# Designs tried in a protein design chat: VH-VL binders against q8rwq4r167to367. Part 11

Target 1, 201 residues: q8rwq4r167to367
Amino acid sequence: LALEDIDGSPSFLEKALQFIEKYGTKIEGILRQSADVEEVERRVQEYEQGKTEFTFDEDPHVVGDCIKHVLRELPSSPVSASCCTALLEAYRIESKEARISSLRSAIAETFPEPNRRLLQRILKMMHTISSHSHENRMNPNAVAACMAPLLLRPLLAGECDLEDDFDGGEDNSAQLLAAANAANNAQAIITVLLEDYGSIF
Key: E = the ipSAE of ESMFold2; O = the ipSAE of ESMFold2 at other seeds; V2 = 0.75 times the mean of E and O plus 0.25 times the DockQ between their complexes.

## First folded at step 4 (VH-VL)

Design a19 (framework fv_belrestotug; at its last look DockQ between E and O 0.55; V2 from the best seeds 0.00; counts 0 for: pae O 16.3 > 2)
Fold by ESMFold2-Fast, scan of step 4:
Structure a19 (fold): chain C 201 residues (1-201), chain A 122 residues (1-122), chain B 108 residues (1-108)
Amino acid sequence: as target 1 above (201 residues)
Amino acid sequence: QVQLVQSGAEVKKPGASVKVSCKASGYTFTSYWMHWVRQAPGQGLEWMGVIDPSGGSTSYAQKFQGRVTLTRDTSTSTVYMELSSLRSEDTAVYYCAKDFEGDYLPEYFDYWGQGTTVTVSS
Amino acid sequence: EIVLTQSPGTLSLSPGERATLSCRASQSVSSSYLAWYQQKPGQAPRLLIYDASSRATGIPDRFSGSGSGTDFTLTISRLEPEDFAVYYCQQYGSSPYTFGGGTKVEIK
């Protein structure tokens, strides 16, 4: 997805990302803490009515929730099912140096350019936030926990790995374990991409 | 090569309105936000608001909300600041100032106009 | 709104001396979102420092900025005659943008 409107103006998402980079770095719990639901609903309505400009008095938590809303509503995940599989395979490499190199290669060789640029743009904002963790209490792991489900949707939906999974007895327990493992993997992958952002992008 | 040229001094009575212009040259007018800052005699600087010359969107300091209106004319690369319901406390030098960043959000001011003195007296 | 308090209000020094100007914020400001301006009588302000420590184009290296959080400093390592002016700090980390009250650096 292009980060520009048809006429070359920045998209709502790009404007929101820039807002968080500028005004969100000192906000405790930014990206994790939810805004007032009524304020978020009002702001989303304004966006849908064509009011894509943010005011400088905007609540950063509201803007953060708007970013999440946009990402959740994207027709396709920023990272496709095949790209998630490539990232997961690279992440499973035990050596840190080989893991970083494999993640860089997976992104360069597997990702369509628009998806790579979108992921990189969002990670840039996330990296900026995590770099101010002493002020906002959001380290790379915390930022990844909030954002990974929105970036690696196919992984969370079980679409990345089609290996047979036999129910050993209780379907609900197996499903909960699989969901927890997927969430942990998504967070871990995004955490590495944030911590080694300069080596990977 | 960036230059901001403001209109001349104004003398107004209390209750009147004043409209100050700021003509930009030497850069792409629509790529940078334009701020307005005032300074009362012997006092410090006070930020009034900012305008996006591209889209025309504005943001004002709450103190001036309802009295200040920022507009632009892209054909002449000019920004306008109109202040209504003038009081003696509005006597000040009014500056336009170019934002450094070409990004969506304004930041700090790299170039300033020469200033326009507005005197409000009976 | 964030209130910026500059101290001292007036600093009387001789050419060749070091000037240290303080700017304190009522709330934490990111170190990247504070600027310093110089203003001489009858002139518009001139940008000196942005993002707390980055020197603007054309500004001599005797000017330096430092600080983060609520405490920021502008240092002029060796005052030249043309440096006697009023200096303002400004934050752009939150709306509305605000300026300090200014520090006048005057010749002794």
Scores: ipSAE 0.013, ipTM 0.575, lowest interface PAE 7.6, mean pLDDT 85
Fold by ESMFold2, look of step 5:
Structure a19 (fold): chain C 201 residues (1-201), chain A 122 residues (1-122), chain B 108 residues (1-108)
Amino acid sequence: as target 1 above (201 residues)
Amino acid sequence: QVQLVQSGAEVKKPGASVKVSCKASGYTFTSYWMHWVRQAPGQGLEWMGVIDPSGGSTSYAQKFQGRVTLTRDTSTSTVYMELSSLRSEDTAVYYCAKDFEGDYLPEYFDYWGQGTTVTVSS
Amino acid sequence: EIVLTQSPGTLSLSPGERATLSCRASQSVSSSYLAWYQQKPGQAPRLLIYDASSRATGIPDRFSGSGSGTDFTLTISRLEPEDFAVYYCQQYGSSPYTFGGGTKVEIK
């Protein structure tokens, strides 16, 4: 229920996503440019103390980092390890048509409904931002770079069940290289989901 | 204001080792990966390796594996690059460079140290 | 390991002219993970372009990047006197990260 509070009203995350969709589209570097971490923590605390609405004059970079903060703090990854494995297997299909079809199938067939809804909702915000790249300089690749590590955490942790993903588990040097390659794969997967959003969702 | 300040020039004989320091300021040292890149006289840029300062994990280009060692000291916000078994071909300017992203996406380098000239002469 | 080949090696132009610099990769660069750097004598490189086409903070709009796959281009629309320098491309689509050999833009 990351998008809703107990009573069914929009959560902090959902309100922040709506703010970015409305006020973030014309902000250069939105989702990439970080805010002061203490300002982000203060804004989260203000929400907990009763400031439960974002107003139009708030700094979009702070709100964007609030989104990242919430996603980072979720008790489990938005996409589980088995779901990450399914996405990676589908992504590696060389034919574009087959790849898109396999990605759609993986999401529809392997994701628990709450996880599918969360992923789709976050991708909707990201798609909206990337659709205004001429103003904000955030094309699908750039938005995916900023967000993929928060969405596909098990892939970056090497928890996906593929032989390629486990090659680097022997030492610290190999683990750093494997993590970097996994991060690039995570970005590429999310980029495809954004570029073909309408076909996949 | 991000700054990377490197140690001074070194002159070494073949077979020796050199240790170059890079002191970081103006950002959270442990949140960003640090890369090392060198440039031989009149030549292009060559990536050597990377360190994650938070845990000290490293990865090296195959060419330098076994000769380069990256370390860090979080109390002084300093990374060190040591290159052993020096040869004349190791004569170069050595740069530290900060990775742009603060999460698990190492990418391009937004801040560079001023460079340290290492001369290996017999 | 991805090899980047830059061309031309040297580009001799006058101020006010357009410069077009090429970077060709030995294999496709994932997600257009390609950056361009400028380096002046005695100085460290400066980031110009990232993700093939995005300008870094503070870089004048006369610098633009384009391309995908294996073929990438840096364009300087009107050379200023301070633009005469060496330019390097860098890929970060897979480790090890590699640089091109450079293109020197010099005054004719």
Scores: ipSAE 0.000, ipTM 0.487, lowest interface PAE 15.3, mean pLDDT 85
Fold by ESMFold2 at other seeds, look of step 5:
Structure a19 (fold): chain C 201 residues (1-201), chain A 122 residues (1-122), chain B 108 residues (1-108)
Amino acid sequence: as target 1 above (201 residues)
Amino acid sequence: QVQLVQSGAEVKKPGASVKVSCKASGYTFTSYWMHWVRQAPGQGLEWMGVIDPSGGSTSYAQKFQGRVTLTRDTSTSTVYMELSSLRSEDTAVYYCAKDFEGDYLPEYFDYWGQGTTVTVSS
Amino acid sequence: EIVLTQSPGTLSLSPGERATLSCRASQSVSSSYLAWYQQKPGQAPRLLIYDASSRATGIPDRFSGSGSGTDFTLTISRLEPEDFAVYYCQQYGSSPYTFGGGTKVEIK
């Protein structure tokens, strides 16, 4: 599991998530503002060399980018292609109440348990941040914008949206337009999951 | 600190090409899309296109397809915008602008270059 | 393509007054993906508001955005001397991204 080491202790990712939940809620632009790339790389190296805990005085923007780094480097997406398809189908339901119910069912019935737990855990951190938007300026839409492509990789790769209106163009130009539409869908799905987090999880 | 530094002003004849550079610093160059926006004198802003610096993929506004080429050099963290077959209506200030956050997300532009004035003699 | 129409073209006001700038879209803007920029002569645009109503980092509280669907508003509650500039809206809910024509806020 990405959240625990073999002995059941929290992984680097879990520790970073806990740090952001505790120290990131009052940080303006948390998860949105880029940290210094050299500091992020150095902090990851420090973990690999034995600095296994985040300390209170660490820059929350660096820790946030450490989370993004870990998610980006996972060998497979937190949400698989078939799970992305299920979320897309559920998201497109017109009625808000039926959509929420369908999203809940898709997650409960379609996701392998490790993937569901990872997604739910990351969304918990994101929900906590977005619940303090009055202090950090990160509403659900903003947090989703920053995180959705790392959670729904297959959607952005075109592996879920098989009927893209822009797939008739040249590979390079069609790819950017298709990626933009897929990115909008990914952000919208995650935004709904955050806005209705209590009803879905 | 994020900075986008563009090359200096250019004066060109109709039919020529211009190549404007935009050097990025203070962030991971390959993790964010770079957009180009122009502004004719006394006019509003016009989006021209976008490049993903990691692989060099591009997309252009229909108006500029065939005339604009975006390229990048990852070793210098620089994007280049080349506009060919210049006309007098291409006289404008050309801006590079950084996409905010997220590798593939369309976003607003949180950092802009200082602008490069391109003047096409009539 | 979504066309953004800003009004008024020019807004002539004094410091201390409230400025209200309108941006109307030809189609509904998905998820309120609308930004506002400020531009002063000889300078690049500066992000003020994103996602219709969220203030960018370092932007004073006197700037606020509102609206959804096709109708969006930028409000400057009490104009300061440094606020006299041109303001542009931009949508990023659908490709290609488009900008409004601008509203010039000028003294008197």
Scores: ipSAE 0.000, ipTM 0.459, lowest interface PAE 16.3, mean pLDDT 84
ESMFold2 (binder alone), look of step 5: mean pLDDT 90; pTM 0.902

Design a20 (framework fv_belrestotug)
Fold by ESMFold2-Fast, scan of step 4:
Structure a20 (fold): chain C 201 residues (1-201), chain A 123 residues (1-123), chain B 108 residues (1-108)
Amino acid sequence: as target 1 above (201 residues)
Amino acid sequence: QVQLVQSGAEVKKPGASVKVSCKASGYTFTSYWMHWVRQAPGQGLEWMGVIDPSGGSTYYAQKFQGRVTLTRDTSTSTVYMELSSLRSEDTAVYYCAKDFGSGDYLPEYFDYWGQGTTVTVSS
Amino acid sequence: EIVLTQSPGTLSLSPGERATLSCRASQSVSSSYLAWYQQKPGQAPRLLIYDASSRATGIPDRFSGSGSGTDFTLTISRLEPEDFAVYYCQQYGSSPLTFGGGTKVEIK
């Protein structure tokens, strides 16, 4: 119920996503620029106290960080370890057409409905932001860099089936390289999902 | 159908306060925000602020901060705009206007307007 | 603050003619969140167009809106006697909400 409260009304996350779509498209560095942590924590507390609507006078950077806060605090990742593996396997296909088709199939066939809906909803907001990159300076790669760690957390944590060229308990350099490759893969996957949003969802 | 009915014309002295009412009917009062807009004689429209009739939250244009107070009475479906420390340049027609939207993030265009209340500030 | 500049200030035309009204924003209006209102003397404004191009309920087909970014246009394809009025654009893409200065469409 990440997008809906128990009574079916829009959740804090859904309202924050709507705010960014309406008021964030012209904001330079939206989703990348951090707001003050204390302001974000205060705004989350205000929601719990009944200030459940984001108004036009809110700071877009604070609202963007509220989205990240919610995603970080979810009981489970928006994309599970098995779903990350399915996305990574689809992404490795060399043909662009086959890659897009495989990503669409992976999402349709392996994702539980609530997870598919949540991912699609977040990507819709991200796609809207990246479509206004001339104004906000956030292209698909930049948006993906900000959001991929929150959406594909199991991939970054090494909980997915991934390339293991340096297996065997090697030194810290091999571990850092593996982490860098996972981060690059996560960003690349999200970038494709943004660039081909209409073909995949 | 939707109707917004405002109180009658007011004549005030400089330094006084004025309180204009706007009574709503024909829709669920607490579901839609209510804006206040003024228009000086021969001039354009100027946004003053908005109130959420449900929670009572208010947001004001910087120019009016400290002088304008928006309130509502849910039992009578009425919103109020009080402007204090009146000056001659506050002479204007004051309008209430309904925001559209319920359950979603509200659009901020105004689908219905009150008939306007003329406030004249003179010695 | 987004400043909206309407031009011309006064547009003098005859019934049956096409009216084209301009509204230019000092910076891009997010998602084309721009509305047009008509105001006749002694009356409250009336919503004509919202989201730049969507016609409000009950508004005749002769009214149309277009544009995006910083340039918006209201077109009245064939002026009728009741269309001679002042027209205002309004943006709601960012706070504070702002209105243009108005264009008066008058009989020449």
Scores: ipSAE 0.000, ipTM 0.462, lowest interface PAE 15.4, mean pLDDT 84

Design a21 (framework fv_belrestotug; at its last look DockQ between E and O 0.55; V2 from the best seeds 0.00; counts 0 for: pae O 13.5 > 2)
Fold by ESMFold2 at other seeds, look of step 5:
Parts: sequence; structure tokens; C-alpha cells
Structure a21 (fold): chain C 201 residues (1-201), chain A 123 residues (1-123), chain B 108 residues (1-108)
Amino acid sequence: as target 1 above (201 residues)
Amino acid sequence: QVQLVQSGAEVKKPGASVKVSCKASGYTFTSYWMHWVRQAPGQGLEWMGVIDPSGGSTSYAQKFQGRVTLTRDTSTSTVYMELSSLRSEDTAVYYCAKDFYGSDYLPEYFDYWGQGTTVTVSS
Amino acid sequence: EIVLTQSPGTLSLSPGERATLSCRASQSVSSSYLAWYQQKPGQAPRLLIYDASSRATGIPDRFSGSGSGTDFTLTISRLEPEDFAVYYCQQYGSYPLTFGGGTKVEIK
């Protein structure tokens, strides 16, 4: 499981999520601002070599990029293609009350329990950060922009088509527009999940 | 009443070590970061480092890394600052200071200070 | 490391006058994480202002703070005899935590 090592102890990802929840709330641009790629990779290697705890004086931007690194390297997306399709269909509902209910149902009925647990855990960290937006300048939309591509990878890859989406095989301009729409949809879905977190989870 | 009471003045030779205590009362000792700040004669304030008393986690300013050690004794609500390899430039008043935020937040600013401990390094 | 430069170094004023103290950072201080302290001779510093503009508990309303980014100001609207002291700014937007060099407010 992505949140636990084989011995049942908290994984690197879980420890990094805890660090950001504890120490990232007052950090301007947390999750948006990039760290040095070499430093992020070094920190990942240090964990594997025995530095198994984050200390409070570590750079939160490095830890945030460690989270992104781990999510990017997961062998399967936190949200599968069928789950992305279900979320997209629920998101398109125009009534706010019905949309929230449909998102809750999609998560409960479509997601395997490990994937739902992982998504909910990552969204909890993101919700915590966005709840301190006055301090860190990261509102739900900003946090979603940074994280949605990592959570909804099949949607960005074009694997979650709906009837009103463009089909593949069109010119390069149409393909760029379809990719931009997918990114906007991914961000919008995650934004709603954050804004209505308590009602959905 | 929050109170930080430090140990008395010290006179040391170059190359020695000094250990200053800071006893806390009036709040939950293990819930708040404890900082150390020094002030050389006629000079401003200089942050040395901080300890989380709950687990003993520390961070030190690079200038003091390898020479300063912060420890605590939770049974007596006391933090200790040890500075080794003393030089004449280490002559200063040393303050402990309580962070306003609990140790669930990053160390920030200090709402209560100890009375200060004068450390004099002379031959 | 963020260097804080306070000006003026010394401010000579009479009781009843307005004091304006400046603190300039070498780079932007995130989220206005800037505190001000007062220190009288032989005493530990006392917290006056946190988060650039919020007064600490028990601090008189004649003390006010303002500013953001790299430029911060402490204002004492009407100096009282007990306000003649040294004032320090301190940033907590990045580590290590750093202090300004101080502004001494003295009797003219």
C-alpha cells in the first residue's frame, strides 16, 4: 500500500504528507513552488539509506516535491481511468447539491477501497493546506492546479472520454485543445472535492 | 504565569564548554518550541537554535552547528544549552525564549524570554 | 539567509513625539512573518508586534506595525518615558531565524 511499508509502518509518502500538514500551512506557495530536482532526488535516496524521519528544519518545498515525485512514480494512477470517468460524469451535473451527492456516490461505488483511501488521504493534506490560504496563498483552486495532474493521470492522458469530448486522430491544434480541456476538468474536479471536502468524505 | 528561569552567570576559559539551564513553568513544557538567542556586549540578537521538548528534535544555525547542543529533561521542565570550544567571541548574554506556537507549527517568534545568562570567556 | 537592516541606527526624540522605525529585508519575507521586540538595558527583549501588524497581548495601542515584502515599519504614536529603548525586528519567513541590528530610541 502506498501509505504503509511492508512492516506496517508509515511510508515515505505518509511521512511527507504528515510533514506538510504540520509544517506547510504557513509556507507561501507550498505545493506550487518547485524545489531543486537534484535535492528532491537526494532526499528520496537519503530516506532509502536510513534517514527515515523528516525533521522540522527541512525545506517544505523539497518535501512537497517529494510527495509529487512519489505520486508521479506510482505504478498505477491513484484514480483509475474508470474512476476518472465516473468523477467527470458526476462533475458535469449542474446542480451543486446533486453534483456533491453524485461525486460522493462515484467515489463510494467505483473506487476500490485502497485507491479511495489513498485519494482521501492526499486530499486531506490538500484540504488542510487550502484551509490556510490566508497564510500560504494556496486556495483550493491553486492546490488543485498543482496536484490534479498527479491524481487524475488517466484524464490527462485522454483515457477518460465522454460522448461530447473530441475523438483522437484530429490535427495537432485540436489535440492541444483537448489536452487543455482535460487539464481544466481535472483541476475543476479536484477543486470541488476540496471545497466540499466535509460533505463528500 | 509563564516563566523561564535560567542558571547563573558563568566564567570560562577559551576551549572549555558551558552548559546553561532554562527551567520553564506556567505552561505545558512539551507543547512549545524553546529557542536560544545570544547577545554579545553592545551587539544585537543572534538566533542559535531551537528544540522541540516533546521528542528532543533540534535545529541549529549553521554558525553554531557542531558546537551547540540543546537537550531537555521533561521531568523537570528544563532545557539545556551546551556550547563547546568556547572562544572570546562567545562572550555574551544567552537567552532562552518560548515560541508562541506549539511544536505542531514551525518555530516563529518568542512571546516569553528568560532573564538571560552572562557567559564570559577569558583567559 | 535573510538579512534585516534597521534604520535609523539611533533615533533621538522627546517624549510625546512620534517615532518611526524601519526594517528592510534582503529578500521578501513570506506572509509578513515579521516581529518587533523592545529591549531596555539589562533586560530581556519583550514582544511588541507579530505578523507585521498584530500587537502582542498587553501592548499599548500607541505601538503599531505595518509593511510587507521587504519593507516594514514600527510606529510609536506618542513616546512615553518608558518607550526609550532599543527595538529589534525579527523575521520567521525562512530559516535561520534572523534579527535586525536594532534601532535605539533615545531622549533628545
Scores: ipSAE 0.000, ipTM 0.500, lowest interface PAE 13.5, mean pLDDT 86
Fold by ESMFold2-Fast, scan of step 4:
Structure a21 (fold): chain C 201 residues (1-201), chain A 123 residues (1-123), chain B 108 residues (1-108)
Amino acid sequence: as target 1 above (201 residues)
Amino acid sequence: QVQLVQSGAEVKKPGASVKVSCKASGYTFTSYWMHWVRQAPGQGLEWMGVIDPSGGSTSYAQKFQGRVTLTRDTSTSTVYMELSSLRSEDTAVYYCAKDFYGSDYLPEYFDYWGQGTTVTVSS
Amino acid sequence: EIVLTQSPGTLSLSPGERATLSCRASQSVSSSYLAWYQQKPGQAPRLLIYDASSRATGIPDRFSGSGSGTDFTLTISRLEPEDFAVYYCQQYGSYPLTFGGGTKVEIK
């Protein structure tokens, strides 16, 4: 979906993902540390004006935020509400072997092909970063925490079929807690996908 | 230059309310969550709650639920902590602390702290 | 609620010695989201370590953090006079955020 322009050339997102894989692996806090929002907006505009390649001297934190910008701007979540439900069902299986098998099946059987390809591509970059955690201090859990809310948006919005909240969430103090708990669930799911990337994809 | 500047010391009677301010500067105020932590004399640190300055959403520790209210004023880059029904046990130094990460979803560690506001509750 | 238990409560040492401070969690801390803070009398806490083992900017390399799950350690390899302070661990892996009770490192 977001990996190619309409003519099949690499998209802005694909170029940014390749940059992080090549130049981000040794950057401490990559994907977690925020860049200046004005710098991110400037870089997006430069792409639209014809600066379509990321050079080696780009700020990796700016490029990381460009990835997050693209994901936030997508009209619909990379993973739909029904796909989030399938992932959450698989994740809740207690046996590690059965969990991994069920996650693989859920992704292969329930995801539309463009959504599966998009998720797999983003996870490939995330897996590359977490594989260099001794240099960049970003373990699979840390990478998942940064990215999961952007990938599993319906889970954060309470649109997942398996979620059952009694209180109705009208209290402001309960709302932020509910959002944090949902983010922890999203992080946990993405963490498994990263740790067992080779078994699942 | 990130700075968090808190209001001055307060002396209150039991049953009163206190409102402490924390004025932020040197960064985009609405992009980072703000936490409140207190410390009673000779005691440890106790987390009270957090506010997202963008939307105004809050989360409080259960011990303070119903007594603490966190608010913000984006025009002055200021967060407020109001604690009602004060008891002598509420005598403490109250700190505001900036969340490190610009994410809207998860709390992080605290990279900058206010200087603290001493609140004394005595009859 | 994750309860953090720090030990010892007080550690009496001389300059030049190694300090080893423990922080144990009642439940596994997600993503090793554990920080260490230093507090001197009359001052706000200062961030030392985040994500269990990452040193904050400006913190000397004699400070190191380690651990995962429920067992975390802060080590000061050779105590300097300015290191005598109270140290707190904090988890931010789940709500509510919680602090340990503190370990006071004092001169013998």
Scores: ipSAE 0.006, ipTM 0.501, lowest interface PAE 11.1, mean pLDDT 84
Fold by ESMFold2, look of step 5:
Structure a21 (fold): chain C 201 residues (1-201), chain A 123 residues (1-123), chain B 108 residues (1-108)
Amino acid sequence: as target 1 above (201 residues)
Amino acid sequence: QVQLVQSGAEVKKPGASVKVSCKASGYTFTSYWMHWVRQAPGQGLEWMGVIDPSGGSTSYAQKFQGRVTLTRDTSTSTVYMELSSLRSEDTAVYYCAKDFYGSDYLPEYFDYWGQGTTVTVSS
Amino acid sequence: EIVLTQSPGTLSLSPGERATLSCRASQSVSSSYLAWYQQKPGQAPRLLIYDASSRATGIPDRFSGSGSGTDFTLTISRLEPEDFAVYYCQQYGSYPLTFGGGTKVEIK
């Protein structure tokens, strides 16, 4: 849905992802630097009015913010609350090899296919950008910091089940601790998915 | 050996259109941006625009937007530049030029040029 | 749009002399994305220098480029008879791509 229009052609989101993969790799601060909000809104309007292709001379920061706009406006999170919980549990495994295997299994076994496809597609773009970090100064950690809040919305909203953090009798304290660490956890999860992208997907 | 061979000289009247061809050989045609640059008599170089031959996407300098059209035919490895609503100040030599980098990167600088096509616009 | 201003407009020198050509940008050219071309009468331009200082394939080492930001220089350390031509700078740090107005190097 998110990646294709009704006729099966690439959606606005898919075209913007392709643009960033092709033209964003040499752009310093890509995905981190904000574009002018009016320019982003104008570009979305221009697409709706028939300018259906991105050209190389468009501002990559505007296109990056178009991606974020679309993700923010999705009616449901790319990763659901139960899927966020599964990722968090897998991430906490201390053995690197077991962690990677558990993350792969969580994605393969718990994600509805459309959500898994969307997450994998966005992570592909992010992986491409982070693979050119010497040129664009965006390593996996930096890209994850920018994008994880949009991908793992239930985790940042405190909507994930925190059963593994529960010590009995301090349910509010466990929720506050998880909320206080939510951004760090989201960033860390996405960072691992990017660093081990080939092994996980 | 990379070669860019352009069509012959053209004489046109004001208001007409001209279509100049540029046939590429010696490299993978669809892998590189193709630029167009013109030079009026006794003047410097002026970038007009560029085409990605693989998908046909184009970008034009603002001065030429709405008058210039770049197209390509991948079966003959040929790009075309059409300039409409000609005026006397469009009298120039028109060059095609191959970008150094593949079209998966930003257009940058030109390592090979066509021989040039003289277009004369006179009443 | 980045405007490139070349100076001098004409440089009259003898063979064996050093030529120094200036190209100044109206705003900083990121990553020194600047090229130099040579053009002889009746011929297409020829790439000399890219990325401000790198010589293109087959270009003699008497040609050198330098500079960054807004100030770029092409130097011909010892002019040969075949070096009398017009020289253009071109930036590719932003779009549209733009050229300087040219410097004509002519025999004194």
Scores: ipSAE 0.000, ipTM 0.541, lowest interface PAE 10.9, mean pLDDT 87
ESMFold2 (binder alone), look of step 5: mean pLDDT 92; pTM 0.933

